# VHH binders against NH(3)-dependent NAD(+) synthetase (nadE), part 13

Target 1, 296 residues: NH(3)-dependent NAD(+) synthetase (nadE), of Coprothermobacter proteolyticus (b5y8q4)
Amino acid sequence: MNTAMEETQRIEQFLRKALVSERKHGYLIGVSGGLDSAVVLKLLVQAVGKENVLGLILPDRDTEKKSTTLARSLLEQEKVPYKVISMTPLLRHLGVYKDMPLFLLPTRGLKESIVRRFYNDYTKKLNKPVFFAQWEEPPTQLPYFYEGIAYYRIKHRVRMATLYYYAEKNDYLLVGCTNLSERLIGFYVKYGDDVCDVAPIAHLYKTEVRQLSEYLSVPEDIRNRPPSPDLIPGITDEYSLGINYETLDQILAGLEEGKTAEDLKQLFPADIVELVINQVKFTQKLEGKPYMLKRA
Key: E = the ipSAE of ESMFold2; O = the ipSAE of OpenDDE; V2 = 0.75 times the mean of E and O plus 0.25 times the DockQ between their complexes.

## First folded at step 2 (VHH)

Design a3 (from s07 with S57R; framework vhh_sonelokimab_d1; at its last look DockQ between E and O 0.02; V2 from the best seeds 0.00; counts 0 for: pae E 20.5 > 2, placed apart)
Fold by ESMFold2, look of step 2:
Structure a3 (fold): chain B 296 residues (1-296), chain A 124 residues (1-124)
Amino acid sequence: as target 1 above (296 residues)
Amino acid sequence: DVQLVESGGGLVQPGGSLRLSCAASGRTFSDYAVGWFRQAPGKEREFIGAISGSGGRTYYAVSEKGRFTISRDNSKNTLYLQMNSLRPEDTAVYYCAAVDYELGPWYESSYDYWGQGTLVTVSS
């Protein structure tokens, strides 16, 4: 990465050029209360002005109240117009909450505890963190495994649909907040949070996004939160991955620099290096369009 | 081009074990995802398990988990299927298959290269 100043300037120019190229006047952004959307929001305001940005906060029943509070506070601090639209009624109407009966547990602490117990059991039985195994047939029946996958993925897709509706209503471009770390290992939901018109931090590792957040004066309350999609109680990014972003990004950066698996195993556990390398290769194959026959 | 040859089949008693091998020749074996399928007499070919090129990802049919273990040794260009607690319904011709990994390793149609099969018979 360039210096934070140089990279910020480059991203801001990119954001301005995209509006001109697409003949649009503004951007729509989902603001989660997490680091990546906060960085992108700051970049948007600096690039095109607060009047040309519209924020959406899209909580659902399982969203932590702090996430919504932080998202609202940031948008108000930046003086960006925004709407709060609960996804709960739509998700309930679709029947999503029936598939994981977390409502039977009286506190968030209990919900987090039981979810983590299932997650740990899955990780042990799959012999790898659930994120890396989610495309595999489980070796034995795992209760709620596919229901859990569907549960969190549909939330991203409902949010994506809502985001595009408001982008289209305002004739704005939808900006995405996926970073390079997430792109390289497939830590996104296809046709969900990966879908956007413009992706201004898609070339930056998570740790580089953190560096920009300091330069951009993103509030400490947001910068110091553990990364989380906040879709299932108790599950952060690093819990789901079983790898810290610092470790993940060092492995990914080493691969970018041309280091071999053997080089990386000198610095990191061999099983983690293999897991990351294999996931990167797998994710590259997923970047294709739907399967299609070639024209005869 | 990669050529695949299965071995290790034979007659085994119920409750017994067998290890099947699939020897590969041709290009670098580690570039290929590989899998095991089987076909019982009069039935469709069914997925057993698959393993990524580096061996870092494994896949198993739900019905066979806990009894079968797939592994690979890239230094020997060999894929293995360890089968334990064998039952008469495991009687089938077992096939090794390979492909550059794309999507759906459980689908027969995902694989480009196939061995000729090795017969496993489980009977008393």
Scores: ipSAE 0.000, ipTM 0.102, lowest interface PAE 20.5, mean pLDDT 83
Fold by OpenDDE, look of step 2:
Parts: C-alpha cells; structure tokens; sequence
Structure a3 (fold): chain B 296 residues (1-296), chain A 124 residues (1-124)
C-alpha cells in the first residue's frame, strides 16, 4: 500500500471521478458504526463534501444499540445528513424472526451466549469454523443451520434494497464498504452488501483499512471495536473466521505474491492455510454466478 | 504519466496462438490497473480484459473468456495477453491501457493511458 496520505488522495480522486463519470449528484452510504463504513464516510466527505453525501443507518432488533449510537455520532460529527430506518417491521413481515426465535430470550447477554453455544457446537461437528463450512453439506443436520444462514443473509439483502431505493431517489451512487480481505474469502453476502456502484476500499486489506482509519482520525471508540456485521448477537468477524485479520491478510497477501501453500505452511498453521486457500477458490467460483450459457 | 508500448503482433493462422506484451514506463507500474482492448476495421473498440495493480484480480469480457488470458509481471513492468485458438474475427489492432484505479474496467473511458497498438492478423 501507498502511504496513508497518498492512498487517501488516490481514493478521493477515484470517488470524484466516479461521480463525474456517472453524472450523479452525490453518494449514498450505509453506516453501521463499524470501521469500514467509518473510513468510507470520511473519504466521501473529503472527496465530494458533506453536502453531497447521504447516510443511512439501518438497524433491526438484533443491532447493538452502541452500533447505532456510534454511527449517529460519526455522521453528526461529519455534519452529514442521515436517516435512521428500522428494518424490523419488514423482516418481521417476512417471518424472519419466527425462524430464529431469539426474541424469546430476555437479555442480549443470554442471546449472545446461546448463539455462541450453537456456533461452538457447529464448529465441533464440522471440524472447522462455520464460515468455512457454509459451502459444504453438513455431515448431520444441525439445528437452525439453514435458518441461521437465511437469517443473516436476508438482512444484508434488505439493507441493499433499501440503500438503492434511497440512492436512486436522490440520483446518487451507492458506495460499498467491502474490503479486499472480505472479497477474497467471500466474507460477504452475495446480492447483499457486495452490491454497489462504487467500492472505494475494495482493493485494501482489512489491516490497511485500519491504517487508513488512524490517518483519517476515525473515532477511537469505533477503531477499538471488534469487527462485526452486527446481524446475529455474539458473533464477531474473527469469531466466525477463527483467526484474526492480521493472520488472514498475511496469508492472502502471500497468495497474491505467488507463495505456495507449502511456503505459507512454514509461517502459519497448516490447517488455517488450507482453509483459507480452499475458501479463496470457492469464492472465485461464487463470483462467477449466476451460471449462464454462452451463445451458440 | 505512463507510457505503454505493445508488441508481439503479427500474422497467424486460424487456430494458432499469439502472446502480446505491453511494456510500461515508470516505477509505479503496480499502482495501475491495466487492460487490453482491440479494434477491428470498421468496428468500435472493444474490451478484452483487465488485471488489477497487484495482479490479484482479473476481468474478462464474456465473449473472450477461456481463450484469452491476461497476466502481468510487475518486476518487468509488463502486461501480457495470451491468445489461443485464434479466429479470423480476432483480426484487429490490440491496445493496452492503464488507469490509476479500477472503475468499470470494461469501459474505454475509464482508462487514462493508451499504447499505440499492435496489429494481429488471423488469416489462412
């Protein structure tokens, strides 16, 4: 990566050029209270001005209150206009909460505990972190396994649909906040949070995004939070992955540099290296969807 | 500014293979996404494919996927286009292009720097 300053300038120019190229009037961004959206918001404001940015906070009943608070605080600090739109009514209407009745639990702590218990059980039965097993058929039927998958995916997709509605209504481009680490291993919901017009940090590893966040003076309370999609109580990114982003990014960077599996196994646990490599391969296939015929 | 120079074009028989090269000037080649375009006589310039600065991501036109492979060597500041199973309809001037960032790699207008082109003729 370039220096933080150089990269920031590069991204800002990219954002300005995209806006001119598409002949749009501004940018719409979903702000979650997490690091990635914070970095992107800062970049947008610097690139095109606060008056040309609209933020949306899209919580549901499972969203941590602190996330919404941080998102709101950041938007207010940047003086960016924003809306808070609850997704709960729509998700409820779809019956999403009935499929996973977490609402029956009285406290968030209990919800988190129960979810983690299930997750740990799955991990043991699958003999790998659940994230890496999503594309495999489980050896035995796991309670709420498919329901859980559908549960968090639909939230991303509903967010996506809502974001585009407001983007189009205002003749804005939609920005995505997916980073390179997430893209390479498929740590996103297809047709969900991957869908956007412009992806300003899609070329940066998570660790590089962290570096930019410091340079851009993202609030410390955002920077110090564990990365989380905040869709299911108790599940963080690193919990799902079973490794931290530092390790993941080093493996991914090694692969990009042409290092072999054997080379990487000299530096990292063999099982982790294999999981990451297989996941990258799977993700490449995933990106090829939808399946289509060639013209005869 | 980046200067691009294509090479490797020539006459080839149908079914043959050809490898094009694009040499870039400067020390910051890896900062640029680079791509290949072609223009046949009387036709519009069309996108073939592109590769990210690091080489970690490639994009291909649907029509060319499978026959053409794009790669780069940043240590040599060179972009490559491997063309297999060539057809008469592949006859065109082939251009390499570069951009400081990836913005719709399939759009000609996205690229800031262009080579002079190299002619590929596929004929029996």
Amino acid sequence: as target 1 above (296 residues)
Amino acid sequence: DVQLVESGGGLVQPGGSLRLSCAASGRTFSDYAVGWFRQAPGKEREFIGAISGSGGRTYYAVSEKGRFTISRDNSKNTLYLQMNSLRPEDTAVYYCAAVDYELGPWYESSYDYWGQGTLVTVSS
Scores: ipSAE 0.000, ipTM 0.212, lowest interface PAE 15.6, mean pLDDT 89
ESMFold2 (binder alone), look of step 2: mean pLDDT 78; pTM 0.813

Design a4 (framework vhh_sonelokimab_d1; at its last look DockQ between E and O 0.20; V2 from the best seeds 0.00; counts 0 for: pae E 18.6 > 2, placed apart)
Fold by OpenDDE, look of step 2:
Structure a4 (fold): chain B 296 residues (1-296), chain A 123 residues (1-123)
Amino acid sequence: as target 1 above (296 residues)
Amino acid sequence: DVQLVESGGGLVQPGGSLRLSCAASGRTFSDYAVGWFRQAPGKEREFIGAISGSGGSTYYAVSEKGRFTISRDNSKNTLYLQMNSLRPEDTAVYYCAASDYEYTWEPSEYDYWGQGTLVTVSS
């Protein structure tokens, strides 16, 4: 990776050029209170000015208050205009909350606990983290398994739709906050948070994004927060993956450098290496969708 | 646990105004999303409006937007409902509620409830 300064400049130029090329007036960004969106927001402000950026915070009933608070605080600090739009009414209308009735549980703590319990049970039964098994048929019937998947995917897709709505209303480009780590292993929702016009940090590993965040003076309370999509109570990225981003990125980088599975298994647990490699392969297939015929 | 106590209810003439208060116990009032509900006789409890957990947003039921205003004073651990242009159909028991979540509209999404205060709008 370039130095943080060099990379920042590179990304800023990229953002400016994209805007000119598309003849748009600015950028729309979803701000979640997480590190990635914070970094992207900082880059946008530096690249095109706060007056040409619109932030959206899109919480639903499962969103942590802290997330919204951090997002809001960051936007205010940057003096970027923003809106907070709850997705709860729409999701409720779709019946999403009825399909996975977490609302029957009285406290967030209890919701988190129950979700983790189910997740752990699934992990045991699947003999791998749920994330790595989501495209496989479970060996046994798992209660709420598909409902859970649908539950968090729809949220990303509703967010995406809402983001584009506001982007188009303002003649803005939608910026995405997906990083390279997420992209390589498919830790995103297809037709959800992967959908954008410009992806300024899609080439950076999560660990590189962290480095960049320090350089950009992202608030510590954001930087120190465990990465989370904040879509299902109790589930963080690393909890879902079963490994930390440091390990993941090292494996991914190793693969990029041409290291073999055997090479990597000397450095990392064999089971993890296998999971990551398989997931990368699967993700490549995923990116090939929709399936289409070629002309005869 | 948070205890909520509503006050300010009473008899008011149509077109009148009334301000309800909800006093919350504890030191963490500011950490809760807080809202108002009402329930008329023979009807379901309905959402009026709320302030989000982060405290940055106020949102209302579509039907109540404009006449009712919700505010909070965290220093006093108090939630307010200003009701203007009251109508007979506004007659109901009004409830204050608190939630650990950011945005909530349904009664089941709120963890703590007051006992309610009766508002009667009648000539």
Scores: ipSAE 0.580, ipTM 0.832, lowest interface PAE 0.8, mean pLDDT 93
Fold by ESMFold2, look of step 2:
Structure a4 (fold): chain B 296 residues (1-296), chain A 123 residues (1-123)
Amino acid sequence: as target 1 above (296 residues)
Amino acid sequence: DVQLVESGGGLVQPGGSLRLSCAASGRTFSDYAVGWFRQAPGKEREFIGAISGSGGSTYYAVSEKGRFTISRDNSKNTLYLQMNSLRPEDTAVYYCAASDYEYTWEPSEYDYWGQGTLVTVSS
């Protein structure tokens, strides 16, 4: 990455050019209260002006109150128009909450504790962190395993549908907040948070997004939060991955530079290196489109 | 689930004050956003304001205009609406409601409702 100043200027020019190229009037952004969307919001305001940005805060029942509070505070600080639109009625109509009966637990602390207990049990039985195992068929039946996968993924897809509806109502481009670390290991939901019109930080590792956040003066309350999609109580990115972003990004950067698995195992634990390399290879082979016959 | 019972309604002169109470039974208020709505004769149910569950933040409809204050006593499972500078236009049935949503002003997003308490503002 260039210096934070140079990279910010490059992204801002990209954002301005995309509006002109697509003949759109502004940007729509989902603001989660997390780091990546805060960085993108700051970049949008600096690139095209607050009057040409519309924010959406899209909580559901499981969203941490702090997330919504931080998202609202940031949008108000930046003087960006925004709406808060609950996803809960649609998710309730689909039956999502019945499949994961967290509503039976009286406090968020208890919900988080129970969810983490299930994740720890899955990790033991699958011999790897749940993120890496989610595409495998488990060797034994695990309670709520597939229900949990569906529970997590449908929330991203409902958010995606809502974001595009509001973007199109306003004749705006939808900006996405996926970073390079997430892209390389497939830490996104197909047809969910991976879908957007413009992806201004998709070329930056998570640790580089963090560097930009300091330069852009993103509030410390946001910068110091553990990364999380905030869709399931108690589950952060690093909890699901079983690896911190500093280690992950150093391995990914090493692969970008052409280092081999053996080179990387001199610097990092061998099991983590293998998990990451195998996941990168798997993600490269993920097709992203339906199987189709070729025209004869 | 939570059961809600309003009290404190009655007749008050214009310019007067009144405090409404909403007693809850069942789950504690820390699990819910809890708020006040009102319904004047011939009108739709109207959001007044709410206090978020564990966050404790209050928020109000634009129409509230700073005359009403919401507070909550979680130790007594009770929500309050302090109403000052009352006007005849404030005459309505006042409802307490609870929602799993941390921030909402939409009646359809409140799942639990009290029976209502009538407030009449007239000389």
Scores: ipSAE 0.000, ipTM 0.112, lowest interface PAE 18.6, mean pLDDT 83
ESMFold2 (binder alone), look of step 2: mean pLDDT 77; pTM 0.789

## First folded at step 4 (VHH; framework vhh_sonelokimab_d1)

Design b1 (from s04 with R27F S30D; at its last look DockQ between E and O 0.90; V2 from the best seeds 0.00; counts 0 for: pae E 5.3 > 2)
Fold by OpenDDE, look of step 4:
Structure b1 (fold): chain B 296 residues (1-296), chain A 124 residues (1-124)
Amino acid sequence: as target 1 above (296 residues)
Amino acid sequence: DVQLVESGGGLVQPGGSLRLSCAASGFTFDEYAVGWFRQAPGKEREFIGAISYSGDSTYYAVSEKGRFTISRDNSKNTLYLQMNSLRPEDTAVYYCAAEPGWYSLEDSSQYDYWGQGTLVTVSS
């Protein structure tokens, strides 16, 4: 990566150019209270001015209050106009909350504990972190396994639809906040949070995004939060991935540099290296296209 | 139940001052921007101004020309409207409203909650 300053300038120029090329006048951004959206918001404001940015906070029943608070605070600090739209009514209408009846649990703490228990059980039975296992048939029947997958995926998808509605309503480009680490291993929801017009940090590893966050003076309370999609109570990125971003990014960077699996296994646990390599290969095959016949 | 209750309305002479209050309950007040609207008889509802959830930002309609000041006390779940140099044309029912965001503040449709209003009459 370039220096934080150079990279910031590069991204800002990119963002300005995109508006001109697409003949748009502004950006719409979903702000979650997490690091990635915070970084992107800062970059947008610097690039095109606060008057040309609209933020959306899209919480649902399972969203931590702190996330919304941080998002609001950041938007206020940047003097960016924003809307708060609850996704709960839509998700409720779809029956999402009934399919995974967390509502039967009286406290968030209990919800988190139970969810983590299930995840731990899954991990043991699957012999791999849940995220990596969701793409294959489980060896045994797992209670609420598919319901859980559907549960968090639909949240990203309804948010995506909502974001585009407001982007189009304002004749704005939708900016995405997915980073390179997530993209390479497929740590996003297809036709969900991966869908955008412009992806300003898609070329940066999570660890690089952290570096930029410091340079851009992202609030510490945002920077110090564990990475989390905030979709299921108690589930952070680390729970899903089974590894931290520091390790993941080192492996990914090693692959980028042309290191072999054997080389990487000298530096990292063999099972993790294999897991990541296989996932990267799998992700590369994931196309935004349905299964189709070739033209005769 | 969500409630916004306006108070402080009444009869005032031209050039006089009046302070309106809006007491909020049934929702998390300090997470919402809140604002004031008014509606005169036979006229459309018009935006006066709004204040952000933190109180750090305010936005006023151009027509107010600095005569009106909006403030809030989150510890009391109360919104205020200080009106100075009142004119007969300021006669209207004044409404308190709450918005979860900070966007298109002049658009009444952006507000989730409304009070019942308080009547202000400016007359000699």
Scores: ipSAE 0.789, ipTM 0.910, lowest interface PAE 0.5, mean pLDDT 94
Fold by ESMFold2, look of step 4:
Structure b1 (fold): chain B 296 residues (1-296), chain A 124 residues (1-124)
Amino acid sequence: as target 1 above (296 residues)
Amino acid sequence: DVQLVESGGGLVQPGGSLRLSCAASGFTFDEYAVGWFRQAPGKEREFIGAISYSGDSTYYAVSEKGRFTISRDNSKNTLYLQMNSLRPEDTAVYYCAAEPGWYSLEDSSQYDYWGQGTLVTVSS
């Protein structure tokens, strides 16, 4: 990554050029109260002006109140117009909340505890963190495993659908907030948070996004939060991955520099290095399009 | 139950001042932007102004330049409208309304909750 100043200028020019090329009037952004969307929001305001940005805050029943509060506070500080639209009525109508009956638990603390117990059991039975194991067929029945996957992923897809509706209503481009770390290991939901028109931080590791956040003066209470989509109680990015981003990014950067698995195992636990390398290779093989017959 | 209750309306002479209050209950007041509207007999509901959830930002209709001031006290769940230099054409039912965002503030359809109104009569 260039200096924060140089990289910010590169991204701002990219954002301006995209509007001209696509003949659009502005950007629509989902603001989660997390680091990545905060950085992208700051970049948008600097690039195209607050009057050409519309923010959406899209909580559901399981979203922590603090996430919405931080998102609202940031949008107010940046003087960006925004809407708050609960996904809860649609998700309830679809029956999503019945599949994972967390509503039976009286406190968020208890919900988090139960969710984490299921995750720990899955990790033990799958012999790896759930994120990495989700593509494997479990050797034994895992209660709520597929229901949990569907529960998590549908929320991202409902969010994506809502974001595009508002982008199109305003003749705006949808900006995405996925970073390079997430892209390289596939830490996104297909047809969910991976879908956008413009992806201004997709070339930056998570730790580099943190560096930009300091330069851009993103509030500390956002910068200090553990990364999370905040759609399932108790589950942060690093809890799901079983790896912190500092370690993950050092391994990914080492691979980019040409270090071998053997080189990296001298610096990091061997099982973690293998897990990351295998996931990167798996993600490289994924196609984002349907299987199709060629025209005869 | 969500409730917004306006008070402080009444009869006032032209050139006078009046302060309206709007008491909120049944929802988390400090998560909502709040606005004032009015409706004169035979006319459409008209936007007056709004104040952000924290009270740090205000937005006023052009027609109300400098005569009206909106404030809020989140510790008391109360919104205020200070009206000065009142004119007979300010005679209307005044409503408070709340929305969770800060978008299209003049558009009454953006507001989730509405009060029942308080009548202000500027005698002539």
Scores: ipSAE 0.243, ipTM 0.695, lowest interface PAE 5.3, mean pLDDT 88
ESMFold2 (binder alone), look of step 4: mean pLDDT 82; pTM 0.823

Design b2 (from s04 with Y53W; at its last look DockQ between E and O 0.92; V2 from the best seeds 0.00; counts 0 for: pae E 5.5 > 2)
Fold by ESMFold2, look of step 4:
Structure b2 (fold): chain B 296 residues (1-296), chain A 124 residues (1-124)
Amino acid sequence: as target 1 above (296 residues)
Amino acid sequence: DVQLVESGGGLVQPGGSLRLSCAASGRTFSEYAVGWFRQAPGKEREFIGAISWSGDSTYYAVSEKGRFTISRDNSKNTLYLQMNSLRPEDTAVYYCAAEPGWYSLEDSSQYDYWGQGTLVTVSS
C-alpha cells in the first residue's frame, strides 16, 4: 500500500472519476457503525463533498443499539444527510425471525449465549470454523445449520435491495465497502454485500483499512470495535472465521508475495495456513454470474 | 413507537415570549431528530426548525432565524421551542414531529410521529 496520504488521494480520484463516467449526482452508502463503512464515508466526503453523499442506516431487530448510535454520530460529525430504515418489518414478513426462534429469548445476552453454543457445537462437529464449513454437507444433522445460513444471508440481501432502491431514487451510485481480505476468502454474501457500483477499498487488506482509518481520523470507538456484520447476536467476523485479521492478512500478503505453504507454516499454525490457502483457491473458482451454456 | 405531546400554548401579547414543550414517551425517542411545525387557520403546515437526535445540530427555516430556539434534554425525553418577539402572524397550532434520520428536514412527509398540537394565539 502507498502512504496513507497517497492512497487516499488515489481513492478520491477513483471516486470522482466513477461519478463523472457514470453521469451520476452522488453516492449512496450503507453505514453500519463499523470500520469499513466509516473509512469509505470519510473518503466519499473528501472526494465529492458531503452534499453529494447520502447515508443509510439499516438496522433490524438483532442490530446492536451501539451500532446505530455510532453510525448516526459519524454521519452527523461529517454533516452527511442520512435516513434510518428498519429492515425488521420486511424480515418479519418473510418469516426470518420465526425460522430462528431467538424471539423467545428475553435479552440480547441470552440470545448471544445460545447462538454461541450452537456455533461451538457446529465447530466441534465440523472440525473447523463455521465460515469454512458452510458449503459442506455436515456429517451429522446439525440443528438450525441451514436455517442459520439462510438467516444470516437474507439480511444482507434485504439490505442490498433497500440500498439500491434509494440509490436509484436519487440517481446515485451505490458504493460498496468490501475489502481485499474479504474478497480473497469469499467472506461476503452472494447478491448481498458483494453488490455495488463502486468498490473503493476492494484492493486493501482489512489491516490496511485500519491504517487508513487512523489517517482519516475515524473515531476511536469505531476503530476499536471487533469487526462484525452485526446480523446475528454474538457473532463477529473473527468468531465466525476462527482467525484474527492480523494473522489472516499476513498469510494473504505472504501468498501475494509468492511465499509457499511451507514458508507460511514456519510462521503460522499449519492447520490455519491450509485452511486459508484452500479457501483462497476455492474462492478463485467462484464466478459472480450464473452458469450459462455458450451459444452453439 | 414514539408518542409526542406538546404543551405550553396559550394567549400571548404581541412582543411577548412563550416556551413550548414536547414531551416524548418510548425508549427510542433519543434516537430521533425532532422538528417543530405550525399551521395557521386556512394555511399549509410550515416548518420552523429541527434538532438532531444528540442535540448537537440544529436547522432553522430561513424565515425564523433569530426569534425561535430549539433545544432538547434527552434525560427528560423533552424538546423545547423558545419563541420570542411574537407577532400576530405567529398565531397557529404548533406541532412537534420525529424523524429517525437527518434528511429533507423541511418535508413534513419525512416525519413518522406527530403530536396533537398546542394552540398559540398572539393578540392583545
Scores: ipSAE 0.204, ipTM 0.672, lowest interface PAE 5.5, mean pLDDT 87
Fold by OpenDDE, look of step 4:
Structure b2 (fold): chain B 296 residues (1-296), chain A 124 residues (1-124)
Amino acid sequence: as target 1 above (296 residues)
Amino acid sequence: DVQLVESGGGLVQPGGSLRLSCAASGRTFSEYAVGWFRQAPGKEREFIGAISWSGDSTYYAVSEKGRFTISRDNSKNTLYLQMNSLRPEDTAVYYCAAEPGWYSLEDSSQYDYWGQGTLVTVSS
């Protein structure tokens, strides 16, 4: 990566150019209270001015209040106009909350504990982190396994649809906040949070995004927060992935540099290396296209 | 759901001052931007000003010329409107409103919750 300053300038120029090329006048951004959206928001404001940015906060029943507060605080600090739109009514209408009845639990703490218990059980039975296992048939029937997958995926998808509605309503480009680490291993929801017009940090590893966050003076309370999609109570990125981003990014960077699996296994646990390599290969095959016949 | 109830309205002489209050119910008051509108008889509802969820930001209509001040106390779930140098043209029903975001504050349609209003009459 370039220096933080150089990279910031590069991204800002990229963002400005995109508006001109697409003949748009502004950006719409979903702000979650997480690091990635914070970094992107800062970059947008610097690139095109606060008057040309609209933020959306899209919480649902499971969203932590702290996340929404951090999002509002950041938007206010940047003097960016924003809307808060609850996704709960739509998700409720779809029956999402009934399919995974967390509502039967009286406290968030209990919800988190129960969810983590299930995840731990899954991990043991699957012999791999849940995220990596969701792409294959489980060896045994796991209670609420598919319901859980559907549960968090639909949240990203309804948010995506909502974001585009407001982007189009304002004749703005939708900016995405997915980073390179997530993209390489497929740690996003297809036709969900991966869908955007412009992806300003898609080329940066999570660890690089952290570096930029410091340079851009992202608030510490955002920077120090564990990465989480905030879709299921108690589930952070680390729970899903079974590894931290530091390790993941080192493996990914090693692959980028041309290191072999054997080389990497000297530096990292063999099972993790294999898991990541296989996932990267799998992700590369994931096309935004349906299964189709070839033209005769 | 948030319920808003305005109070403090009444009769005041020109040049006088009045402080309106808006009491909010529920636990989510601090999550909303809140603002003041007014509507005179036979006129459209007009925006006065708004204050952010945190209280750190305020926005006023140009027509207020610094006569009105908006504040809030989240610990009391209360919004305030201090009105100074009141004029007969300020006679209206004053409404408190809450918006979950901070967008297009002059647009009444952006606000999810409204009070019933309190009447302010400025007359000699």
Scores: ipSAE 0.840, ipTM 0.931, lowest interface PAE 0.5, mean pLDDT 94
ESMFold2 (binder alone), look of step 4: mean pLDDT 77; pTM 0.793

